# VH-VL binders against c1abc3, part 8

Target 1, 185 residues: c1abc3
Amino acid sequence: MAAGVQGESVARNYAEALLVLARKADDAEGWGALLRQVADAINNDVNLSRFLESPRIAAEQKSVVLSKALGDKVPHLFLRFLQQLVKNRRQMLIPAIATEYETLRDAASGIVHARVTVARETGDEEAKMIAERLSKATGKTVVPHFAVDPSILGGVVVRVGDTVMDGSLRRKLGMLRRRMGGTRA

## First folded at step 14 (VH-VL)

Design y2
Fold by ESMFold2, last read:
Structure y2 (fold): chain C 185 residues (1-185), chain A 122 residues (1-122), chain B 108 residues (1-108)
Amino acid sequence: as target 1 above (185 residues)
Amino acid sequence: QVQLVQSGAEVKKPGASVKVSCKASGYTFTSYWMHWAKQAPGQGLEWIGEIDPSSGSTNYNKKFQGRVTMTRDTSISTAYMELSRLRSDDTAVYYCARDSEFWTGELYFDYWGQGTLVTVSS
Amino acid sequence: QIVLTQSPGTLSLSPGERATLSCRASQSVSSSYLHWYQQKPGQAPRLWIYGASSRATGIPDRFSGSGSGTDFTLTISRLEPEDFATYYCQQYGRSPLTFGQGTKLEIK
């Protein structure tokens, strides 16, 4: 979630490792759901977040609390993975790790997520047509995540991984502004 | 190469505590979790819990929670299991056992100590 | 808790015979987390089969493991004198980790 460049690289490495463990368990989907639940708990429970983040609480104590709370409710190696994160002081990356895990799992299944920014809210039919068009263009099953930004002046911006597809009028308006402004450079 | 050598037999009275040691050699002690298991006379094996020697983190079988404490001393590559408020049905051989490599996702107990007989009588 | 029920409790056979040992789990266990250990009297257990079907280092190929879900089997195709021992299955999928109560394979 609020991870920087270093945090995103670390989160992806842990997500890759977790996917290996989950595949040995024959349950990549279930482990992803568990990780998302833990991530959501960290994001939505201020007491849990403060407990996990606090440098005054020893890693062993955090691990014991996790063991008592989760030990018989989750796969054993899933608990061990969380305890490894606590040992390495990476437990606050769990939300970012969950996001990376979901991306990796979907990629292995031919599913990719696209960030689609539109000027106005998209109806259900239009959303499905955009997903179908993107799927044909990428050769994968695309799951779009829509955000509204009225400032893009009627354009659509699509981001899949590091690729940006941009029909926004902002670029054209920028060129028009340059002509109207009479810049020397 | 890999060896786990446990402390000797103990005789205890009900209500006492016992602390069993497990000294590891032939591998990097802090890289593998250590487990403890109980085997009562003529009975099968029962998992007590585990410890990460590098961090000291533990997971206990809830059946033993509140009576068991697992610790380690990394300077001498030794794990410990302490069981308190002993009862006659705690009479058993206690084993330490090493995990395989965690990150492979294939975990089992690949090496075992020779066992420590704890007898609780009165 | 996942209960592992082994059968038979005792299996009396002679060298040269085939042995079949059963382990039934009370709920599904990934085969990656189902293991077998051998234990002789007065000795510690030893890893024998891991991941339901993989032999540990040095284990003879007369031993084979199979199964998935709730039903797992250890088979010894032709018993040797050194094979008479107690065999335990173990699950590593859910806390608490559990063992079966063992099958004692004894010489008839």
Scores: ipSAE 0.831, ipTM 0.933, lowest interface PAE 0.6, mean pLDDT 87
Fold by ESMFold2, fold request of step 18:
Structure y2 (fold): chain C 185 residues (1-185), chain A 122 residues (1-122), chain B 108 residues (1-108)
Amino acid sequence: as target 1 above (185 residues)
Amino acid sequence: QVQLVQSGAEVKKPGASVKVSCKASGYTFTSYWMHWAKQAPGQGLEWIGEIDPSSGSTNYNKKFQGRVTMTRDTSISTAYMELSRLRSDDTAVYYCARDSEFWTGELYFDYWGQGTLVTVSS
Amino acid sequence: QIVLTQSPGTLSLSPGERATLSCRASQSVSSSYLHWYQQKPGQAPRLWIYGASSRATGIPDRFSGSGSGTDFTLTISRLEPEDFATYYCQQYGRSPLTFGQGTKLEIK
């Protein structure tokens, strides 16, 4: 995947467009899975990757091969979307588009992924309470990914994307920590 | 103002080929995909395939794969469908039809040609 | 392929009556991909209803479409003489794109 910063913006635009198409199909999740399968095929099949990348093969010819291979196996507008990417010479961005689509789909479903760093390992009940509290505080469904880092001793650090959680959420987490009885040892 | 005008009726022998034209006017020809459909006498409609006039990309109904070729000439805003190795059951009216705008995600055939009768007789 | 079965094959009614035309799909079809066309003898089909329920430009509001999944309906609340024609449903969800076999709405 050789996409630069401008390629990431282009990939997001295509992901947004694909989500519109997938919602008309009533299958945003299924279309995401299909796109990931195509992305994985491009990343893992050197012959496919070389074929799609080659400037010696006309875009129309690449499009016809996609039609023959996929035409009756995927939704029709999904095939048309892939053919649009080939027409615009963006087919090598498909892995990046898949990643952006997954992010957009999660956001549209009210799902946010949080990195939750704790000083010592959290039991199942405490992890569930933290997830429930984070979800209440954000108004979204939070899927936490716990990591243990003893160097933060006596705290919880929550990161969503590149942004450290704001102070009002930190306050609410502090109250949750106190209710869990803190660390006695 | 959108208009699709097809070539005239044709009579062909089995084994021959036919090439039907569809001339577009009243819109930007390269901005919309073109479809072709078959209607045998007294029968319903059967989709043959589609072409993107801007790129030449095609998708065919597998039933016609290997016998159909869709092309276009953007300089005269004309789409073509060629059907080879004609059989008696290819006797039908053939229609071109314009797609609606792709990125809306809700596509349908909003304008149709008048149809071209192709008769295949021994 | 997705088979669309229309019923009845022929519907004989008088002007002023209500018509109900059925289209049943062999697999689920998003309503956004199900469309209806009208065709009169010697003429090309015309787009009539798109997205299961939206009327095409210039189509009178006595026509309505409904349905989801596998079961779709075109209703004409009060037939006028110009409404007697053959109506086809079409799915745009899966290749090959397919049409129903048609319902011929004829005057009694």
Scores: ipSAE 0.849, ipTM 0.942, lowest interface PAE 0.6, mean pLDDT 87
Fold by ESMFold2, look of step 15:
Structure y2 (fold): chain C 185 residues (1-185), chain A 122 residues (1-122), chain B 108 residues (1-108)
Amino acid sequence: as target 1 above (185 residues)
Amino acid sequence: QVQLVQSGAEVKKPGASVKVSCKASGYTFTSYWMHWAKQAPGQGLEWIGEIDPSSGSTNYNKKFQGRVTMTRDTSISTAYMELSRLRSDDTAVYYCARDSEFWTGELYFDYWGQGTLVTVSS
Amino acid sequence: QIVLTQSPGTLSLSPGERATLSCRASQSVSSSYLHWYQQKPGQAPRLWIYGASSRATGIPDRFSGSGSGTDFTLTISRLEPEDFATYYCQQYGRSPLTFGQGTKLEIK
């Protein structure tokens, strides 16, 4: 149920809107948990997924089922948000919306996710050191996701979103690379 | 200039149905959900449910589930509430009320109809 | 469902006095979802305070709302003759949407 590039843009717009609603409810964390539960149900329950996806079932009928199933079990505006997705035929994006919501929530908490490409497999100690240095360099808590590409020949490539590290951050990380590469055993 | 004008008073026998109308003017009817509430004589307000005029989607108070049907006709900007199998304790004034804008995340009933008295008597 | 309990049921005061009306929720309600309506006999309710503390358009400054969690208050600093009415609180957080039973503010 992962969305392509176009679906990521639409999903992010809905995630931003949902975060506004959740902050009015004073419960951005709880609404995120609810959205993840719905997303997981869609991914793991074939009957639910087929029901929501079916073009032969009217949006109104899907909305009524959601109302009866969730009515007094979730915040009222959370139900209304799901019904809005059904009206706009975007309910199959809910897993992608949940992922975008979590990213937005983490960003507001000073947490960023980074793609870190390294020349060779990193051990737990090396990964921890890289995360700590990236966090110091960015001023945020960095959650790295490592990939190995030997062709970069000892370099490190860091990407947050669609941008790559600039020279200042690369210089600071270069100090860490020298320390790791030259550390006495 | 926003106005909600409801249909006139109704007198019904137990077991009958009543359909109350609420005609909207001064705004885009399909952009705001419509609510219905009951107020028995000398009593407070009780929420019955809501309808999205654009899609026809509804959410009902469980107490009324199975006896209430909310509909609308977008061509004449009119919402309807039908209550079936009427009982004497259904005697009340019934109000329609318009929601405020959903995406603000802070919703309230900003405009109300004048009310429709429904009397259920033997 | 979330039960809203208003107190007192009836409040008898004279013009010029300060009125304090209470609304207690059976469970926590975001301030953004707590609203007050005024109703006079033979009339529909009117939005008065929304989001616990924001005055609706045209509502005089003598009306103020406050509170959070389970306890909310509507205060009228100096009563005018037109303020004697019934006031209802309402929550919009959980289905079914619910109203308090009302506080009738009447002239002593």
Scores: ipSAE 0.851, ipTM 0.941, lowest interface PAE 0.6, mean pLDDT 87
Fold by OpenDDE, fold request of step 18:
Order: structure tokens, then sequence, then C-alpha cells
Structure y2 (fold): chain C 185 residues (1-185), chain A 122 residues (1-122), chain B 108 residues (1-108)
């Protein structure tokens, strides 16, 4: 479910808050990993997802289940964080929060996550080359996340944070069309 | 001023239940979790569990799980701890304690009730 | 669970002396999660040091906390008569939350 722009903002805020907590725990990496595990569980376990998403189940009940399942297995404040999400009915944002958390955490370490859209599936060598080029261009370590979109026709579209670099063939052709007096079909 | 006022001392028989109350004042009751701790005579402190007054969410020490129930009445800013199937080793002073601000990342018990003595004797 | 072991169990000192109380954790605890409480006979515990080294409101400067990882220390530079009490360390990192067994600071 595409959390609207508003959902993304909320997720980021929670991620920032969690990062503060994790830093106090001196374990930003560990907390991120735990969060990712929870996110993956939500995405891959239909029963868990249904349970957490169900409006018929009270937040208190969800919180108790989390307590029983995770209480002694995770940092106490991490559990409390999840329970806060449940309390605010934001538990389904956990996957988005996990992504934002990783972005924030890594940014602090000089690592930048980039969404790279390509027209066709890239091989390992090509992927590595793209990563290296992006890293060189930004002066940071870039971790590319690839998506395939044939509609770009060729080239790459790169998103880093709020910045989009469109080097796609689609864009180039569009520019040519405009220069020739044509409209983008 | 933040205050936690607990109910009075109780004497119970083995197998009975006891319910201790903790009335909070001087702050927004629903904004802070409430903890409960046990202190046997001449012994240290043992954490029993915690409750979120806003949601009723609870986290219990496994040692007490199945015998302890924490509840709250937000209308009167009161937290309750009920301990069932009492035995002699449950004889102790029980404390409620307010949690500090969660989002600071440094949680501690900043305010304590005066304690409630529960005596379990045949 | 994280076990906190305090030492010594009893510390007998005179006013004016320096007191050093130790709290050892069975596993690493973030300094942000290690706290100290003071308790006098017949009274409830009171927050004394939080985050390993921060004094609670109203706590005199003669009290200091230090440590990291598994070893934490509460130090009283110069004991005052009112300082004689039992001190407990607490961890807030993992469930269940746990306390040390306490160090009783008594007058020699």
Amino acid sequence: as target 1 above (185 residues)
Amino acid sequence: QVQLVQSGAEVKKPGASVKVSCKASGYTFTSYWMHWAKQAPGQGLEWIGEIDPSSGSTNYNKKFQGRVTMTRDTSISTAYMELSRLRSDDTAVYYCARDSEFWTGELYFDYWGQGTLVTVSS
Amino acid sequence: QIVLTQSPGTLSLSPGERATLSCRASQSVSSSYLHWYQQKPGQAPRLWIYGASSRATGIPDRFSGSGSGTDFTLTISRLEPEDFATYYCQQYGRSPLTFGQGTKLEIK
C-alpha cells in the first residue's frame, strides 16, 4: 500500500526518532537490523500482517502480543517503540520506517542510498559500474537499489533523496521532440 | 508537583489476591508509563512490569507473568497492580514508579510511590 | 536477563571519607540505561544518578557516576551524614529491567 506523501513524512519522523533512541543505546546498526527483520516479517507473513492491520483487534492486544513475542529478545526501548507505533495505529508503516531509518543511519556514515531505474535488468558488472560512478560523482559510498522500467527506453534514472537525475533515453528523446516542435506523446 | 500515592498496607492469606493502587497527580497521567517494583523485607528491588496508561498496554516480568495484572483508571489517574495466587514469598513492599520521557532515549524511574506493604501469612 | 552485581555489599565509612560503589553487569549496558537510586530505611527509592553520570535534580556535586560497558561506579567524594543509605544500580536496556542487590553505606 503506497503510503501517500504524508505517510512517507510520518515514516521519516519515526525513523529519526528511532535513530535517536538507537544512538543512546550505542547500537544504531543493531536496531536497524531488528527493525528490518520486523519489516520483513510484516511483508512476508500474511498472518502477521493481517493481525497488525486488523482494526478489530485492539491496540492493547497487539501490544501484548508484541510484548510476549519480543519482550526479552529485543532492547526494551525498541519494544516500546513498536508499541508506540501500535498505539498510534502506525504499525503498518514499519516497513517504510525501516527504509527511512537505514537511509538516515547510512547517511551519517557517508553511505548514500540511490534508487536506480534501468530499462532492463542489469548484470552484476554493470551494477557495480553504476555504483562506482555514482560514488565517484557524489564523493560518498553509494548503494544502488535497482528497479526495472522499460518505459525509460534506456539509460538510467537516479534518485538520491529528493534529487532526481534523469539520464534516460526517454528524457533525451522528449527533449529532441520539444526542440522539433513536437509534444511529448 | 508530581506525586504518587499508593493504597494502604494489606494482609492476605496464601492463595488470595491483592490489588494495590497508585494514584498519580501533578502531571498528565496518560503521558508516562507506570512501573511496579517489589522489595522483599531486607532485600533489593525487583521489577514486576509496566503499563501504558494511555493504551493499557503492559509488559510483565516473566517471573510474575500469569499472576500479575496491571490496569489503570484514567478518569482518576490511578494505576493498579493485582497479584493473584499469593504465597509467603510475595510478602514485600510494592512500589509504583513513574517512567521518564520516552523519546529522550533515557528512561528511568523519576518518581516513586511511598510503597505498599503486602503481608502474606497463614 | 542482565544481572547487576554491586560491590561491596556493605561499605562502612566515616563522614568526610571517599566512597566508591561498584556495579557490574553480566553483559554490556549502554551508559544511557544505567541508573542509581538511593534508599533510606522506611523510604521509597529515589533517583540519584541517571545515564551513568548525570545527577538527578537536587543531588549534590559530591556525587558522581562513571563507567561504561559492564563496569559502573558511583563515587561520593566526601561523605556527609545524610549520604549513609543503600544504593541500587538499575539497567533499562533489556527486559526484564533489573536492579543490583544494593550496597549499604553505613557509618563506621
Scores: ipSAE 0.884, ipTM 0.968, lowest interface PAE 0.5, mean pLDDT 93

## First folded at step 15 (VH-VL)

Design z2
Fold by OpenDDE, look of step 16:
Structure z2 (fold): chain C 185 residues (1-185), chain A 122 residues (1-122), chain B 108 residues (1-108)
Amino acid sequence: as target 1 above (185 residues)
Amino acid sequence: QVQLVQSGAEVKKPGASVKVSCKASGYTFTSYWMHWAKQAPGQGLEWIGEIDPSSGSTNYNKKFQGRVTMTRDTSISTAYMELSRLRSDDTAVYYCARDSEFWTGEIYFDYWGQGTLVTVSS
Amino acid sequence: QIVLTQSPGTLSLSPGERATLSCRASQSVSSSYLHWYQQKPGQAPRLWIYGASSRATGIPDRFSGSGSGTDFTLTISRLEPEDFATYYCQQYGRSPLTFGQGTKLEIK
């Protein structure tokens, strides 16, 4: 389930908090990997997802299960972090938190994640070229995440954080129409 | 001022249970996790477990798993530690200790109860 | 579990002398999650050093903590009579939380 805008903000806040703890542990990468594993488990295990999502199951019971499952296998404060999410009924944000955590962690390392929308599926070579061009343009290492949207007709729409660069054919055509006295499509 | 006041000394027989209380004051009881530690006579400290007073969530040391139960009464800001099937080696001073602020990562036991002596003797 | 081994078990010194207490971990512990407590006979432990090197509130500057990885040290530059107690290191990195066996600092 795609977390709404509000959910994304909340997820980011938790990601920041976790990153603080992870950095203090001198293992931001390790904690991120653990978080991703948990996120993947939630996304891929229907039973786990149902369990965590169920309002019929008390937070305390969910926390106990987490304790038993992860206990001494993960850093103590990592477990506590998950339990805090459960307490606040935000455990289903874990996948979003994992994504935000990776974004934050990588940003600190000069890596930027970009959402790249294309009109058609891109090949590996094209994807690589786009990544290189974006990296060159930003001066950072850009990791593109591609989405296909035929409605843009062509070109690319790139989102980096709150910044959107619309180089789509749709936009260009719209501009032309406006200049020619045409109605906004 | 933060204070943790524990219940009085207990004398128990082997096989019995003991329940130690820790009354908290001077802070919001539900905002901080509470820990319990064991100290046998002349020995070091051993962590027993922790409880989130707000949710009742617990994490136990596996060594005590199955014998220890941590609970709380939020209405009176009191945490409880119950130890069952007592043995002679359970003779110790038991401490409650408050956890510090979790989110800052400066996490330690910042306040301690005065301790409760539990003696297990036949 | 992470085992913390303190050395020496007992340290006998006189006021004015320098004390060095060691805490070794069986595996790496973040300095942020390594703490020291002081305990006097008949009293509860008291937080003394947190994050390996930060003094708790009210702790004199003659106390210092250092170390990283698996080796940590608490140092008292000049012993005062009130410093004679048992000191415990603690790790907060992994479950179960664990303490060292303690170093008893006694007056010679």
Scores: ipSAE 0.882, ipTM 0.964, lowest interface PAE 0.5, mean pLDDT 93
Fold by ESMFold2, look of step 16:
Structure z2 (fold): chain C 185 residues (1-185), chain A 122 residues (1-122), chain B 108 residues (1-108)
Amino acid sequence: as target 1 above (185 residues)
Amino acid sequence: QVQLVQSGAEVKKPGASVKVSCKASGYTFTSYWMHWAKQAPGQGLEWIGEIDPSSGSTNYNKKFQGRVTMTRDTSISTAYMELSRLRSDDTAVYYCARDSEFWTGEIYFDYWGQGTLVTVSS
Amino acid sequence: QIVLTQSPGTLSLSPGERATLSCRASQSVSSSYLHWYQQKPGQAPRLWIYGASSRATGIPDRFSGSGSGTDFTLTISRLEPEDFATYYCQQYGRSPLTFGQGTKLEIK
């Protein structure tokens, strides 16, 4: 699933490097989609995953297979990037690299992802309101990812990047816990 | 200063093999990929393939796949290109050429060897 | 594979004239990966223009490159005797890497 904090740092460094290459190609979006396709292939094809992970198969041999399979189907420097990962024994990080690349790409486009932890399930209407309030508070397009944790005693916890919550964001979210209106039957 | 020095001219018969060498100096051999290109008499340039000297990884033009083998010896900073089952239309000058810096994305062939003439005739 | 077609095949001009060399790609190529090389008889090619428009080290400013997508141009604003050579465009975007067939620039 995940490689932990160390793997996330390495994956981000490779994603930053790939974005440099993709921008020279004028196709940061296309290279991101291509990386996601490779990541999905690794996750969904047991034989491919075993082949790439095997310590008994030399990096040179893995690179030749990648060249034959992808060489005329992908940008040349994209293939070279994958071969660099194989040389450095980082090819199993490709799914994590894809995720970091997408985050970097979205940040440049004014899109941010927020982890929103709530005490109980939110309906679609309430989820939309939370996304709208977060977008207003941050000045960016927020894509929320909801999780339920009853231990937060009815509160809402929002993480955007490394920030758990600040005072201005907390106050704007406080309005979601009050409903202005009449009585309910 | 960066220099690529290739082995001397070769005369071969059809069906034989040839192995051309490219000795690098003036830079860190393992930091840059090496390419090989063919130029038949009076013709343009054709890419054969490339090798990473650090790992030995290769990418070949499919036109040459099955007949070409690229290797290197990092202890003497030398790249090799071997072409087998030679035909008369393999008569050409063969060049090695070095990549520029990969990670910047500004990549091209910045240094070339002097070329090696291979003549295939009966 | 991406085919690069250069035109004209031979360009005969006099010193002092402007030269325009064309390179057309069968598919779009990022400008960053379209390069030009000069080759004189009996010599190896030499990098001349990289990234469609950037001059290599030591290349005079009478040489300029332009273009994007499928159409690229090398222009020499005022020909000098040393400029008469064969020029190749090259794409580094897709395997196999390919060169144009060359334009021979010769003295009229």
Scores: ipSAE 0.844, ipTM 0.938, lowest interface PAE 0.6, mean pLDDT 87

Design z3
Fold by ESMFold2, look of step 17:
Structure z3 (fold): chain C 185 residues (1-185), chain A 122 residues (1-122), chain B 108 residues (1-108)
Amino acid sequence: as target 1 above (185 residues)
Amino acid sequence: QVQLVQSGAEVKKPGASVKVSCKASGYTFTSYWMHWAKQAPGQGLEWIGEIDPSSGSTNYNKKFQGRVTMTRDTSISTAYMELSRLRSDDTAVYYCARDSEFWTGDLYFDYWGQGTLVTVSS
Amino acid sequence: QIVLTQSPGTLSLSPGERATLSCRASQSVSSSYLHWYQQKPGQAPRLWIYGASSRATGIPDRFSGSGSGTDFTLTISRLEPEDFATYYCQQYGRSPLTFGQGTKLEIK
């Protein structure tokens, strides 16, 4: 289930459950793509979002609409999963569930995503080196996503999932510490 | 211990409707989806659809869409399947069957009712 | 929809013989969603094998299931008189859920 921590994240719990179902279907990638499509539809279609969120529409009615729209277009248990979310009033979490599912799927493939906040813009060569060092430090294939925040005054903030790696990561990324400090060794 | 007891045989004319009941006992009725299947004389099984007794949500085989309505009464742990505008090829035994536990991902029909013969003749 | 084609339609054998029942799907079905039911005349179907190869509670060891993709089999290693019945495969992967047309296993 959870990565050793039974947190309060409802979205992660549903993502873990969906991944179990998807693996029994031998299609973890395909079910993830379906969930992302539904999540994107919710985010981009205000009428769909309002329909799914509306307390004036019974969960049964929402479920029947999903069945008619998706019934023969998606795996049966994927439809049933969406209907379980509607019953439990969790259908508005679908975008968060999609993100957690993608994280879990990538972790199983040894891929993790990291937010790397730096004081100044990085070039392609520097970005590649940072990705390589983060991958070595974590033992996973790291895909960095860079953001610039001048206010961190020569520090580096790295987030991998829920974990902040400021102190120990700086020790493992000696090149970043030297570069941020502006002092040549 | 789990039991599904269906209503008795029915004889109907073409164009009429029939409503078959399935009374559940020995488990929490609202925790498991209920399926309905048709078996014409000398033929195999055909899935009609399913209902979630807790929410009333349904999924229907498109072949029966527009003619089938599945409902339930949770106060008496009973599922219903109504088939309208009956034709002679609707003559069949109709079964209710309980779904297994969803979150295991091992889904199958683990308990079946005894069947209800519906005869449609002019 | 996924069509399940069972063969043979009727299989006539004697007690003590080995039976092999085939179920072929028109498109790939995860083994986790392929099931077998037994039905005797005048009775409801009964779950027999689930997930292609797992025996339901109380099903004798002489029954075994196997297969993946589009091809699945149910094997009875040594037929007993009680084994003569009709066997249906079912897929639970795509709506509509579908059954094969059945293989009637009858005494010769």
Scores: ipSAE 0.837, ipTM 0.931, lowest interface PAE 0.6, mean pLDDT 87
Fold by OpenDDE, look of step 17:
Structure z3 (fold): chain C 185 residues (1-185), chain A 122 residues (1-122), chain B 108 residues (1-108)
Amino acid sequence: as target 1 above (185 residues)
Amino acid sequence: QVQLVQSGAEVKKPGASVKVSCKASGYTFTSYWMHWAKQAPGQGLEWIGEIDPSSGSTNYNKKFQGRVTMTRDTSISTAYMELSRLRSDDTAVYYCARDSEFWTGDLYFDYWGQGTLVTVSS
Amino acid sequence: QIVLTQSPGTLSLSPGERATLSCRASQSVSSSYLHWYQQKPGQAPRLWIYGASSRATGIPDRFSGSGSGTDFTLTISRLEPEDFATYYCQQYGRSPLTFGQGTKLEIK
């Protein structure tokens, strides 16, 4: 858990740094999209992932491959940013950085991302309703990211940043049990 | 004071290689990327590429790719640019130039070497 | 690549006059990534203006930079004898990094 938190912190720091660069480039959205594309490539291309993850491959070699692959296709400083990650052996954080970047970028635009846990898969209409409700509640545009966890039995658990709102049936039942003299659920 | 001192003039034949050095002083060599630029006689400036002295990572202008190799020796704070398969149009003054701080996003060539004349003649 | 076109190629003026140098980009360039360099004969280029409008250290206030998008300008309000040189614009936004062909400011 600690390693995960540390990783998230590092990813956030890089995302912040990148956002600064992207803003100077007057293209925070474009840079975010590029970063997402790179992240997706890492997640979906096993060969790329293995290449980037391999400790047997020198950083400079990885950097050269990035240069050849992206070169003039991306902003120069974007490429340099990726190369900095490689230099620091943090290239595998790119997916996390992408997520954090989007979070930061959108926050600046009044958009917040929420992790929404549901007991079962939600339909499109229900998803929309949840998004609208959260947006109304927060006064911001909320983009929900859904996860399914049957253990919550029903309702929703919403995480926005460090804030958790547990509206699950599990929690409600637990509270009822406690009120009735029941043991900790 | 930041200084970039380049090696002396070179005369080469077509097909040969030339290696130009750039010795840096007055700052932490590994903290700044180093660029190389070409200026043909009476012409403007052309970017050749860059190197991160700390990692050895390089980015080259595609125009020079396959013929240029940038390296560094951190022990003596020296960057090198090697150009192979020389031809007459490679005759130019070559400059090394220090990059500015990356993370600020304000990147430019803040210090330049004095230049190295490379003449390619049969 | 981004092509930077400077105009005029040569500008002949006298000391005391105002000079206006243009740099046009083939595509939009962030102001943060547009720079100007001065070069005198037999010398290396020297950073002059960075981020389209910021003077490098030691650069007199008679120099100013402006512009955005595809059009950038270097202005010298009142020319001094030492200002006669070639000025290059440069973009740092996309690879390869590119320079304009230069404007030679010469004494009339």
Scores: ipSAE 0.874, ipTM 0.959, lowest interface PAE 0.5, mean pLDDT 93

